# Ledger of designs, part 3: VHH binders against Uncharacterized HTH-type transcriptional regulator MJ0568

Target 1, 125 residues: Uncharacterized HTH-type transcriptional regulator MJ0568, of Methanocaldococcus jannaschii (q57988)
Amino acid sequence: MSQSIEDYLERIYLFIKENNRPIKTTELAKLLNIKPSAVTNMAKKLHRLGYVNYEPYIGITLTEKGIEEAKKILDKHKTIKIFLVEFLGLDEKTASEEACKLEHALSDEILERLKIFMEKFKDKV
Short names: E, the ipSAE of ESMFold2; O, the ipSAE of OpenDDE; V2, 0.75 times the mean of E and O plus 0.25 times the DockQ between their complexes.

## First folded at step 1 (VHH)

Design c11 (framework vhh_vobarilizumab_d1)
Fold by ESMFold2-Fast, scan of step 1:
Structure c11 (fold): chain B 125 residues (1-125), chain A 124 residues (1-124)
Amino acid sequence: as target 1 above (125 residues)
Amino acid sequence: EVQLVESGGGLVQPGGSLRLSCAASGSIFSHYAMAWYRQAPGKGRELVAGITSGGYTSYADSVKGRFTISRDNAKNTLYLQMNSLRPEDTAVYYCARTPYYLGSTWRSDAYDYWGQGTLVTVSS
């Protein structure tokens, strides 16, 4: 999955969780600092992929598939950030910024191995 | 709509075996860590066994070596093979899914979905 698709899903998920309503294309455009037409085009693409429900003039919500995918992305961020802080000793700000970059680049295999490593190592310290 | 349905519980004599199954629907089962918990009357839920999406397993000390957790991602089904059962294993057994993709969280308050439970009674 592309970084752009992952960024859209993550941001839509966080907005809906916080506001308990659909996000409008204009609101998402402002949050991502892009044009509303770009959001509309991406929303149509995400709808074709089965990740969102898109109703023009009402807004965007996530399907169950979209929620699951957004949670995966957020879980990657959390896992990477914990590793950088707890195991590498980075400060929270630096770790969060690096996790944002890495969450789109790391494969599911590496993420899973990292989780196993952290659980295994915890028991030996 | 996410739903977990347990089956396979029953009455068994000490030293016997049972296999529990948990059928998952409405979610991408293969991407989640899953767990079996149990609860005896008047007690809190305790972790029995957990399995990550990648197959890493964890067991409570009381069941280690006797119970085996496994999953079939093609069938969206979680299993618990229980061998050498003891009276103290008597409880309602619950299937649970973590809220996080590839998660390995074992705390009961960190799970999204719980099944209805299946009763296991170990008695002569």
Scores: ipSAE 0.000, ipTM 0.121, lowest interface PAE 16.5, mean pLDDT 77

Design c2 (framework vhh_vobarilizumab_d1; at its last look DockQ between E and O 0.16; V2 from the best seeds 0.00; counts 0 for: pae E 17.1 > 2, placed apart)
Fold by ESMFold2-Fast, scan of step 1:
Structure c2 (fold): chain B 125 residues (1-125), chain A 121 residues (1-121)
Amino acid sequence: as target 1 above (125 residues)
Amino acid sequence: EVQLVESGGGLVQPGGSLRLSCAASGFTFSDYAMAWYRQAPGKGRELVAGISSGGYTSYADSVKGRFTISRDNAKNTLYLQMNSLRPEDTAVYYCAAEPDYYDSWGEYDYWGQGTLVTVSS
């Protein structure tokens, strides 16, 4: 099974932020536990969508569009995780794992409603 | 006929310097990304430094700040300036080339025969 576009963009963004350099195809393959050829195929797809730049021997970087999409995914992750920890009392590890699953399925409308709900009840827990 | 021919390897003392060259022929050099790999005895090939057709560079953490990759498109030549050499840099150094365009991503087109670098007293 190939990883979703969102999983790739999020992982690439986090790596570049942490390491201040492009991510190599072999590094991304190890992080996602897939073959390097699968990463190359996904990089071609992400390039067609305008999300990444790929340069042989250098690696993968995000375009401005790719950075914007990655930030949206991370904002969803953060919002869901905060809700699960602060309102449902889940531990950090469980909340992070569940947020990873939910971030790809949650619509922008539901995300905004969740933020409003948490703001209204922020001093309740 | 496509060829990559490395030169400049040799024996140097720790702290010394060497400059490797890779002469390319048989393809449009300026359209290719170029790289230096190395292989020490009993180990796999390691990417040391890369340079894109546009001049963007990357380095392995072990050589960053000590090695400089550069290219001369007019001469179809790739260079690796190696400073502050360490015994751990002892390896056969290989020149590699891959098309720097979308349709050929992930393909390794060309490799040289390698040049030996020995760092010892």
Scores: ipSAE 0.022, ipTM 0.502, lowest interface PAE 6.9, mean pLDDT 83
Fold by OpenDDE, look of step 2:
Parts: C-alpha cells; sequence; structure tokens
Structure c2 (fold): chain B 125 residues (1-125), chain A 121 residues (1-121)
C-alpha cells in the first residue's frame, strides 16, 4: 500500500473517531493541505479499492476494510513513537513526526519484532 | 467495457413531461453515485440531479420540484422524470457515474453519449 493511501485512511479514521460523523471532501483537503481535486481523485481510488464510501452531502466514511487498515497504520505509528521516545530519547513532537514517516516503511514482520524487542528491554531503559 | 446509454429524449411542448433512462453496464452499478448533467447550446455542462448509491437525492435549484431522479439497481438503470418542462430545459442530457459527485471539477468515472431534450412550442 502506498504512503499516500495510508495517510488518507489514517486521517479519515482519526477525524471520524473525533467528530463522530463523515468527513467532507473539503475538510479532508484542508487536513491534508492538498488541492480538492487531488482529494477527489484519491477518494475515487479509495472507493474502488474498497476502503471508503461516499455519500452526497454527507461525506466520506470508512468501510470495514478501511478501518482495519487505518488501525494497522495507527498501531505502527504508536509503536514507533514509543520506541523513539522511550528507547532513543526523542521528544514527543519529533518522535511523532518521525513515526509518521517510518510507519509507512516498516513491515508487519519488523513491527512485531520491534514490539518483542521493546518488551524484552523495557526494564533496561 | 463500461457503457452508459441514455434514452428518452425528444421534442416536447412547454409544460410537458419526459422520462429519461440511462442503462449502465460494465461496472458495479449499485456501488456508484449516479447523476444527470445537461448542456444547453452555448452553455457549460451543469449538474441537474444526483443520487447516491444509498438513494440520497439532490437537485439543482432550477429543477427542484419538477424533476425526479431515481435508480433501479436490479436493472442497472438510472431515471430522470422531468415534469413541467420549460424552454430553458432544452439541452443534451448526460448520465454520469462516480463514487461521489462532490467533485467541483466535474470529473466522473463514466459518461454517456447524451440524449437531446428540446422544449419548444
Amino acid sequence: as target 1 above (125 residues)
Amino acid sequence: EVQLVESGGGLVQPGGSLRLSCAASGFTFSDYAMAWYRQAPGKGRELVAGISSGGYTSYADSVKGRFTISRDNAKNTLYLQMNSLRPEDTAVYYCAAEPDYYDSWGEYDYWGQGTLVTVSS
């Protein structure tokens, strides 16, 4: 999955969780700081891929598939952030920013190994 | 191959009625929002009516109360019932399909060839 797709799904998920309503395309454009045309194109792609649904005058929602993927991404972000803060001594802001980049490059296998490592050495940091 | 084929256009007197149909094939019709657009001579293409995959409908102000958009997913067909037609409704009417018609840029996944509606005395 591309970084762009993952960013969209993550943003949509967080918005819906926070606001308990569909996100409008214009709102998503603002959050991602991109042109509305780009949002429209990606939204169509996400729909075709089965990650989101559209409702006119309502907005964008996530499918079960979309929710699942979003949660995976968020889990990666959280895990990486914790690692950067607790094990590498980064501040929260920097750690979050780096986690946003690294979450897209980290495989599921490496994520699990990282979790195991963190658990094993938790008491040593 | 994806196809949208409009039908039902023709000549009608002011105050008359027409029913347009759009037969869709080549994609999962039920998953798409559908819309009717029209383009009058010398004017740009404009949205007439839209219907979501779930059946939510919307209309341009100029046709509210006169036109009704509907869909039959079992038949993969979109309809536009046009009542109380006016000369200013004269245009080529197009069927469009997309996941969301919030697109202010007018980009749809699929378009039909159009059907001509002429309202004249």
Scores: ipSAE 0.005, ipTM 0.241, lowest interface PAE 11.3, mean pLDDT 89
Fold by ESMFold2, look of step 2:
Structure c2 (fold): chain B 125 residues (1-125), chain A 121 residues (1-121)
Amino acid sequence: as target 1 above (125 residues)
Amino acid sequence: EVQLVESGGGLVQPGGSLRLSCAASGFTFSDYAMAWYRQAPGKGRELVAGISSGGYTSYADSVKGRFTISRDNAKNTLYLQMNSLRPEDTAVYYCAAEPDYYDSWGEYDYWGQGTLVTVSS
């Protein structure tokens, strides 16, 4: 299945934060389990959108815009995972996998409403 | 047939300037990342500057602020503007190309023949 912009930004951000260096296209392809050509095509798109710096012999880094979007996506993932574990009782592995799927469906509005709900009802679960 | 042909090298005094050109043919230039490498006598090749198909540039620390890499996709030409030249910049300068969908880390698909730059008084 094709990867969303959100999956790319999240994975790039986490890699660079963990490894303190640009991620190579081949590394990102392995992490996302997709072809290197798909990574190159998406890197060009992310560059046009202003999210990444892309240097094929050095790798991929995030712009300030890209970092902002990656943090927003990670916040979605974390919020959804907490909801699934704490409110719905899922194990952490299943919750993480489902959060990755669900984060693409959630708008910023719904995420905010979910956070408000969780804060209001956290002691009732 | 892919060709990369460098030109613009020569003898120049310290503090001088040169502009190198690399004429490319035989591939879709706008899809390729391009770079300049140099090799001083008795040494290995080292990366000088790179430019992606999208125009993003990077430079070796030793040339930052003095050299400018650029490309003209309409003319299929890569450039290196070299200012404030120093004797340690003396080398054969090579143009290199790779498809803009792979990391290259010193393994470029195509190489030019090189152009000699000599900086001495």
Scores: ipSAE 0.000, ipTM 0.113, lowest interface PAE 17.1, mean pLDDT 81
ESMFold2 (binder alone), look of step 2: mean pLDDT 83; pTM 0.829

Design c3 (framework vhh_vobarilizumab_d1)
Fold by ESMFold2-Fast, scan of step 1:
Structure c3 (fold): chain B 125 residues (1-125), chain A 122 residues (1-122)
Amino acid sequence: as target 1 above (125 residues)
Amino acid sequence: EVQLVESGGGLVQPGGSLRLSCAASGSIFSIYDMAWYRQAPGKGRELVAGITSGGDTSYADSVKGRFTISRDNAKNTLYLQMNSLRPEDTAVYYCATDLYEYDSSGYYPDYWGQGTLVTVSS
């Protein structure tokens, strides 16, 4: 899946989790720092792919397929962030920013190896 | 990716105790914030207790002082010790992860278990 699709699904999921309502295209545009027209075009594409429900004037929600995909991306983000903070000693802000970049670039194999490494050393002295 | 399996539910008398367990597999348990939720017949799911990856705990007002959440990272297991049980505690109990933050509203836990039934009745 493309990085942009992953960014959209992740941000939509987080907004709905926090606000318990559909996200408006203008709200998503502000959160992603892009034009509302770009969000509308992507929402239509995500709807065709089965990831979102899109109702003009109401907003965007995730389908079950979209929720499952968003959760996978969030799990990768969380794993990377915890590694950077707990094992490399980075601050929360830097770790979060780096995790956003790395979550799209790292393969599932690298993610699993990170999890195994962290489990082995979780009780660091 | 994370698979959660609850156990320990059953029938218990009012005033009794039960200990629920949630075994995690398929990913690294220690990095997740974890929570127990419950759903009574005809009601929505509600948050019961949460514990962060660092061990900080929180409880719903209805169970505070009666229930204790804990984790054993070496066993990849989450626990809920339930004391002084009341008929209103009757529900299916679910364990869940929270990938970003423990959410007291209970909206969108990142992974759910299948649930274990707790019945408080004579």
Scores: ipSAE 0.000, ipTM 0.305, lowest interface PAE 10.9, mean pLDDT 80

Design c4 (framework vhh_vobarilizumab_d1)
Fold by ESMFold2-Fast, scan of step 1:
Structure c4 (fold): chain B 125 residues (1-125), chain A 122 residues (1-122)
Amino acid sequence: as target 1 above (125 residues)
Amino acid sequence: EVQLVESGGGLVQPGGSLRLSCAASGFTFSSYAMAWYRQAPGKGRELVAGITWGGSTSYADSVKGRFTISRDNAKNTLYLQMNSLRPEDTAVYYCAKDTYYDFTSGYEEDYWGQGTLVTVSS
């Protein structure tokens, strides 16, 4: 998936978890700092791909497929952030910002190796 | 089976203090990050404080300097010390396992206990 699709799914998931309701096109546009028309076009594309339910006037929610993909992206973010905080000593905000950059660049293989490394040394930090 | 049981809530005057506890079972407590969330009537859930398995902590801006999260791995217990309580802190407080403690993203593991009610009023 492209970084844009991953960013959309991640942000939609987080909004719905926090607010327990569909996200409106205008709300998502503000969160991603883009035009509402760009969100509408992407929402239609994500709907066609099976990741979201898009209902005009109500908003956007995730399908089961969308939730699965969003959770996978968030698991990458979480793993990288924990490594940066616990092993490299970065503060939470800096670690979160760096994890957002790295979550799209690191392969599943590297993330699994990172998890194994952290488990091996977790009791030593 | 993972179980989290919150306790320690109650009625307190503005400026008062409370200590919340969360008893954990069914998993290796010391190996997971933990967090406290709260939900006021008619509002969404918000992340209050988080602590990693290594002991690093983070807090929502609204509670920094007033609340302290801590853990006792020997007792499999998570704590939230709440000082200088305000009426705005009135909510049901929940603990969560393996939660993101990132106050910019706010995502978490889908696990909630029954919660413990904190009421701050005169």
Scores: ipSAE 0.000, ipTM 0.194, lowest interface PAE 12.9, mean pLDDT 79

Design c5 (framework vhh_vobarilizumab_d1; at its last look DockQ between E and O 0.01; V2 from the best seeds 0.00; counts 0 for: pae E 16.2 > 2, unsure alone 63.2 < 65, placed apart)
Fold by ESMFold2, look of step 2:
Structure c5 (fold): chain B 125 residues (1-125), chain A 122 residues (1-122)
Amino acid sequence: as target 1 above (125 residues)
Amino acid sequence: EVQLVESGGGLVQPGGSLRLSCAASGRIFSINAMAWYRQAPGKGRELVAGISSGGSTSYADSVKGRFTISRDNAKNTLYLQMNSLRPEDTAVYYCAADLWFGELSYDDYEYWGQGTLVTVSS
């Protein structure tokens, strides 16, 4: 999945979780600092891919498939951040920034192997 | 499937002390960080103090110097020592755990206790 799609799904998920309502295209455009037309085009793409429900003028919500994918990228972020803080000694702010860069690159297999490694060696850090 | 059970709340006069406990059970080897949150009537839930598995701590400004978070890994227990209590500390206090491996959002702890009430009043 492309980084752009992952960024949109993550942002939509977080907004809806915090606000308990659909996100409007104008709101998402403000958050991403881009034109509303770019958001509308991506919302149509995400709808075609089965990740969002898009109702013009009402807003955007995630399908079950969209929620599943958003949770996967957030899980990658959390796992990488914990590794950087607890195993490599980075401060939490720096670790969060680096996790944002790395989360889109890790495969699901490597993420799971990283988790197993961290669990096995957590008492040695 | 981690279970958290708080205890130690109660009624105390201003200037007094309480020690809260949170017993953890279940898949406790998965716990990375633990925290105390509180929610006063009519207010949102706020972070009070956090502690990592390695012992690194953080505190809300409103409790620094008065509250101490600690963790006893042999007992699987989280503590909050609360000294110099003020009426504004009155709240339900919740124990929370963040796991090494979970589907948690940036802002949420995945596991929460039922809460223990702390009332600071004469």
Scores: ipSAE 0.000, ipTM 0.159, lowest interface PAE 16.2, mean pLDDT 81
Fold by ESMFold2-Fast, scan of step 1:
Structure c5 (fold): chain B 125 residues (1-125), chain A 122 residues (1-122)
Amino acid sequence: as target 1 above (125 residues)
Amino acid sequence: EVQLVESGGGLVQPGGSLRLSCAASGRIFSINAMAWYRQAPGKGRELVAGISSGGSTSYADSVKGRFTISRDNAKNTLYLQMNSLRPEDTAVYYCAADLWFGELSYDDYEYWGQGTLVTVSS
């Protein structure tokens, strides 16, 4: 499976938050289990889209736009996971794996409706 | 067209120091960033240190705090100061350069030197 823009932004964001430095192309390739050349091609695409700053040999950092987008994706993952655990009774591991799949397929409209539903019924389950 | 020539390699004992140099010649205005790579027998090529045109630097975790990359733009020369050398630092060290105009190479950068051998042994 090809990695989506969302997977790249999430991984870059989490790495930088933990390590407080740019992520290298080879490091991101290991995290995503893909070839370094694939990461370089995607980094160029993300740079053109305004999500990252990419410097050869140095690495990749997020722009303000990239940070905002990464945070939205992570919030979406968290929301879906909470729903699967708290409302559908799935275990943490299964919920995390399913949330990773669903986060790329669900629209912002469905995510917002899901949040409203969960808030409305939080104390009824 | 750019040509890179490395020098400064040799045999040194553990704990010793070496300074590698890479002299760039030809049409060097196309060079954006430069780097040092190394390759030990039976291992893959590894990025050791990188330096941008603006002077930002990056290091492999294995050499952080021991190696220092620098460049002298007036002399068109890249340097790698290697301190506290270890047997695992034994490798052929390659100078690499990237294009000025945003042309990016893979991990196998477009311009490479021939390499200089560094052996750390007693």
Scores: ipSAE 0.013, ipTM 0.462, lowest interface PAE 7.8, mean pLDDT 81
Fold by OpenDDE, look of step 2:
Structure c5 (fold): chain B 125 residues (1-125), chain A 122 residues (1-122)
Amino acid sequence: as target 1 above (125 residues)
Amino acid sequence: EVQLVESGGGLVQPGGSLRLSCAASGRIFSINAMAWYRQAPGKGRELVAGISSGGSTSYADSVKGRFTISRDNAKNTLYLQMNSLRPEDTAVYYCAADLWFGELSYDDYEYWGQGTLVTVSS
């Protein structure tokens, strides 16, 4: 899974959760600060890969597969951010920015081990 | 590959009606969305109406309430019902098709018809 794909899924998920409707390609473009044409191309790609339903004039929704992947990414982001803030003493902004990078590189196995570590030592911070 | 052939254009008086048709052939099952565009003399091509594979429609502000786009998948045909026609509607009307998995820019379509001329004049 590419970083770009994961970013799209995460952003789409958050939008839909908040607004309870499909996200338009133009809206997604604004949120990601990219060209609408790039969003359209990615939407088609994500549709082909089975992560989203893309329908012109309606917008983009997530499939069950897409939701599952988006949740995984969000979990990684949240966990990493909490670790950076609470355990390493980073500020929220820096932690969030760094988490956005690390969430794409961190394996599921390492994520689980990190969670275990955090649980074990949470009372020490 | 998809082929699109427009028909139904002609001369009509202001206030009149026309119905355009676009016959699609080829890999029609790969078509995600279809649209009508038009190009008036001396002007650029502009979107008139679009319809998604699921039937959702969109219209240019200038034709809202007057034009209706529809799609008959069983007949592989796109329609544009044009009512209350105005002289400013005079243009060559083009049928366009977008494929599901094509790499297209926003508001771009991969396949186009040759166009059909609509002239609104008294």
Scores: ipSAE 0.008, ipTM 0.259, lowest interface PAE 9.3, mean pLDDT 90
ESMFold2 (binder alone), look of step 2: mean pLDDT 79; pTM 0.794

Design c6 (framework vhh_vobarilizumab_d1)
Fold by ESMFold2-Fast, scan of step 1:
Structure c6 (fold): chain B 125 residues (1-125), chain A 121 residues (1-121)
Amino acid sequence: as target 1 above (125 residues)
Amino acid sequence: EVQLVESGGGLVQPGGSLRLSCAASGSTFSYYAMAWYRQAPGKGRELVAGITSYGSTSYADSVKGRFTISRDNAKNTLYLQMNSLRPEDTAVYYCARGYSSGWYLPEFDYWGQGTLVTVSS
């Protein structure tokens, strides 16, 4: 199955944050459970879109545009996860898994309303 | 690549006013929550005021009613208007960018170098 641009950007960002180095295509393939050739093709697409720097012997790094996009996607994930944990009482693992499913399906309008609701509740209660 | 640069600190008399500015570069400023922190000698950093990408604001009890946080997304600049300053407001003030647009991810990933505010006679 194909990985979405969002999945690639999230995983690249998290790897670089953890390891402070570029991610190799073979490493990303293992983390996403896909073939290295699929990663190479996606890395070239992400490079053309301006999200990554791709160097054959070094690996993949994010541009500032890529970092900003990855953070937006992760913010969406974290926002949903926090709502599920803090407001619905789910455990961290279950909430994280559900947020991963919802982050690609949830509209920006609903996300914006959810953030406003949660901020208002925290600041006014 | 992302850089935050504070300005506007200085020496002021008790009861006086100062406005701090934080110029952001290298990223999309309007997406992120922004905050002002301060650190007095011998103390840890404490949150003074915050503003989300939606414009919602939050203040520490010690500054509520005296300080106003605001942002100008067109200029990529964060402000802190400080009124009715007290000696206990003396600290280095830091600009910080949040990891997300709102408060429920309470992590700050970029910090400025700080600007000193001294309130004394």
Scores: ipSAE 0.000, ipTM 0.192, lowest interface PAE 12.9, mean pLDDT 79

Design c7 (framework vhh_vobarilizumab_d1)
Fold by ESMFold2-Fast, scan of step 1:
Structure c7 (fold): chain B 125 residues (1-125), chain A 122 residues (1-122)
Amino acid sequence: as target 1 above (125 residues)
Amino acid sequence: EVQLVESGGGLVQPGGSLRLSCAASGFIFSDYTMAWYRQAPGKGRELVAGIYSGGSTSYADSVKGRFTISRDNAKNTLYLQMNSLRPEDTAVYYCAAKLGYTYRSPSEYDYWGQGTLVTVSS
């Protein structure tokens, strides 16, 4: 099975945020557990879609569009994880694993309703 | 390049009204939670009102019933309608944007405006 565009954008974003530099094709391949050639092909596709800048001797960086998309995906993950930990009492590891499964399945409408529910319960202001 | 530009601040007498605007550019505005924060001299930033990407709103207890937050996604603009203003409302008002659901902590916001001064005085 191929890695989704969402997995690539998430991982690139997190790496750049942590390391403050472009990610190399070989580094991303190791993080996603795939071949470097598969990463290069995906990087070219993401570049055509406007999500990344790809420079062969430097590596991969995100465009503003790519950053926005990665943040949406991570926001879903964080929101689901917080719900599972703080409202359902799950441990961090279990919650994180379940959030990874659910983040791609939840629509923006359901995510927004979940956020409203959580904020209302916590006394938002 | 991301920008949030506030306008509409000024001097007003107690009981008066002002409408603040925040013009946003450089990000997909409709996807972001937007908020108004304020800071009086010598105090920390406090939440005034927030609005989710979906349109649901929240307000600080001190402004409920007096202030109304709204957004125009077609114009990438956030608004704060302030009625029945009190001297205690005197502060610099900041527009803020983030992906996510929390309004509570200033440190959670991705983008901030420069601020607009509101002075309520006789």
Scores: ipSAE 0.000, ipTM 0.202, lowest interface PAE 14.0, mean pLDDT 81

Design c8 (framework vhh_vobarilizumab_d1)
Fold by ESMFold2-Fast, scan of step 1:
Structure c8 (fold): chain B 125 residues (1-125), chain A 123 residues (1-123)
Amino acid sequence: as target 1 above (125 residues)
Amino acid sequence: EVQLVESGGGLVQPGGSLRLSCAASGSIFEIYAMAWYRQAPGKGRELVAGITSGGRTSYADSVKGRFTISRDNAKNTLYLQMNSLRPEDTAVYYCTAQFPYGVYTDLEDYTYWGQGTLVTVSS
């Protein structure tokens, strides 16, 4: 799916997990450094796709489908970052920036194979 | 959010043994890997032993054969069994946990640290 959709799902998931409440449009706009109107338009699209529940004046929450997709995206980011830090010796900031670029391009099959490789060979750091 | 609480440290004589425990609470279902680090007086911090969620282990050369790292899934507790202790093992021992999920952003450390437990090996 598109990078924008993936970024929205990640940020919504992380916010709700941390704060245990719906995220407001203005809060999400600040996190993504965009205008609230852009968040409202994307929230409508995500609602139509079945990823979020959007209630005016209350905020945005994830559906079960949305939670599953957000977790997959997050897992992809973390897997790539851990590989870059632990196996390639990159510093955390560089690894995070590279993982952000790679997470949208790599298939689930490649990420699963990478996880298996890392678990098998993690003794080499 | 995860809290790590170490216990089991204390004073032992050379050749003795100790078992350290680290109780994890909070978002424990998301723990990717756990480890023990130590910092000895006058030295830098070093990795002692690590264990993945799948049970694979790693050890520092200085402790290999003497220390054993393990996890108890029922108790969500990490252990370090320390045998044949020597004065050079004297240090503050720290438990760590890494999460593939949970509260992580570019502004947050994905590794959690406990407060440490002191191990002193002397007569």
Scores: ipSAE 0.000, ipTM 0.100, lowest interface PAE 18.7, mean pLDDT 78

Design c9 (framework vhh_vobarilizumab_d1)
Fold by ESMFold2-Fast, scan of step 1:
Structure c9 (fold): chain B 125 residues (1-125), chain A 124 residues (1-124)
Amino acid sequence: as target 1 above (125 residues)
Amino acid sequence: EVQLVESGGGLVQPGGSLRLSCAASGYTFSSYEMAWYRQAPGKGRELVAGISSGGITSYADSVKGRFTISRDNAKNTLYLQMNSLRPEDTAVYYCAAHPLYSWDEIVSSTYDYWGQGTLVTVSS
């Protein structure tokens, strides 16, 4: 999955969780710092891929598949951030910024191994 | 698609036993800490039992000695063996998956996975 698709799904998920309503094209454009036309084109693509429900006058919501993918991305972010803060001693701001960069590049296999490593290390303290 | 599907709930008499199962899919089960929670009508959700990825178990005082949590990583399944059931054990039981540090105060989060629940009723 591309970084752009992952960024869209993550941001749509967080907005809906926070506001309990569909996100409008203009709202998502502002959050991602892009043009509304780019959001409309991406929303159509995400709809074809089965990640979103898109209604032109109402806005965008996630399908079950979209929620699943968004949660995976956010779980990667959380896992990387916790590792960087708690195991490497980075400050939260730096860790959050680095996690954002790494969440799209880190494979599921490496993520799973990091989780096992952190759990095993926790058991030793 | 991540799914946790509980089964095994039902009506049982006081002193009886039930075994709950939670079938997990869509994530690496063996890497996650797993737990059973319950919620009785009009009450908050209570942690019943937890099991780490390494097999370390913990239990609420109310169920210690009566309930046993276990996992089968080959089958992606979590179990709760419930013995010596009491009327106050009546609740909806939920399976949960926690990625990290389930023994810390940051156990519950938006990124945790939850099942839909299975009802256990203990009555005459």
Scores: ipSAE 0.000, ipTM 0.087, lowest interface PAE 17.0, mean pLDDT 78

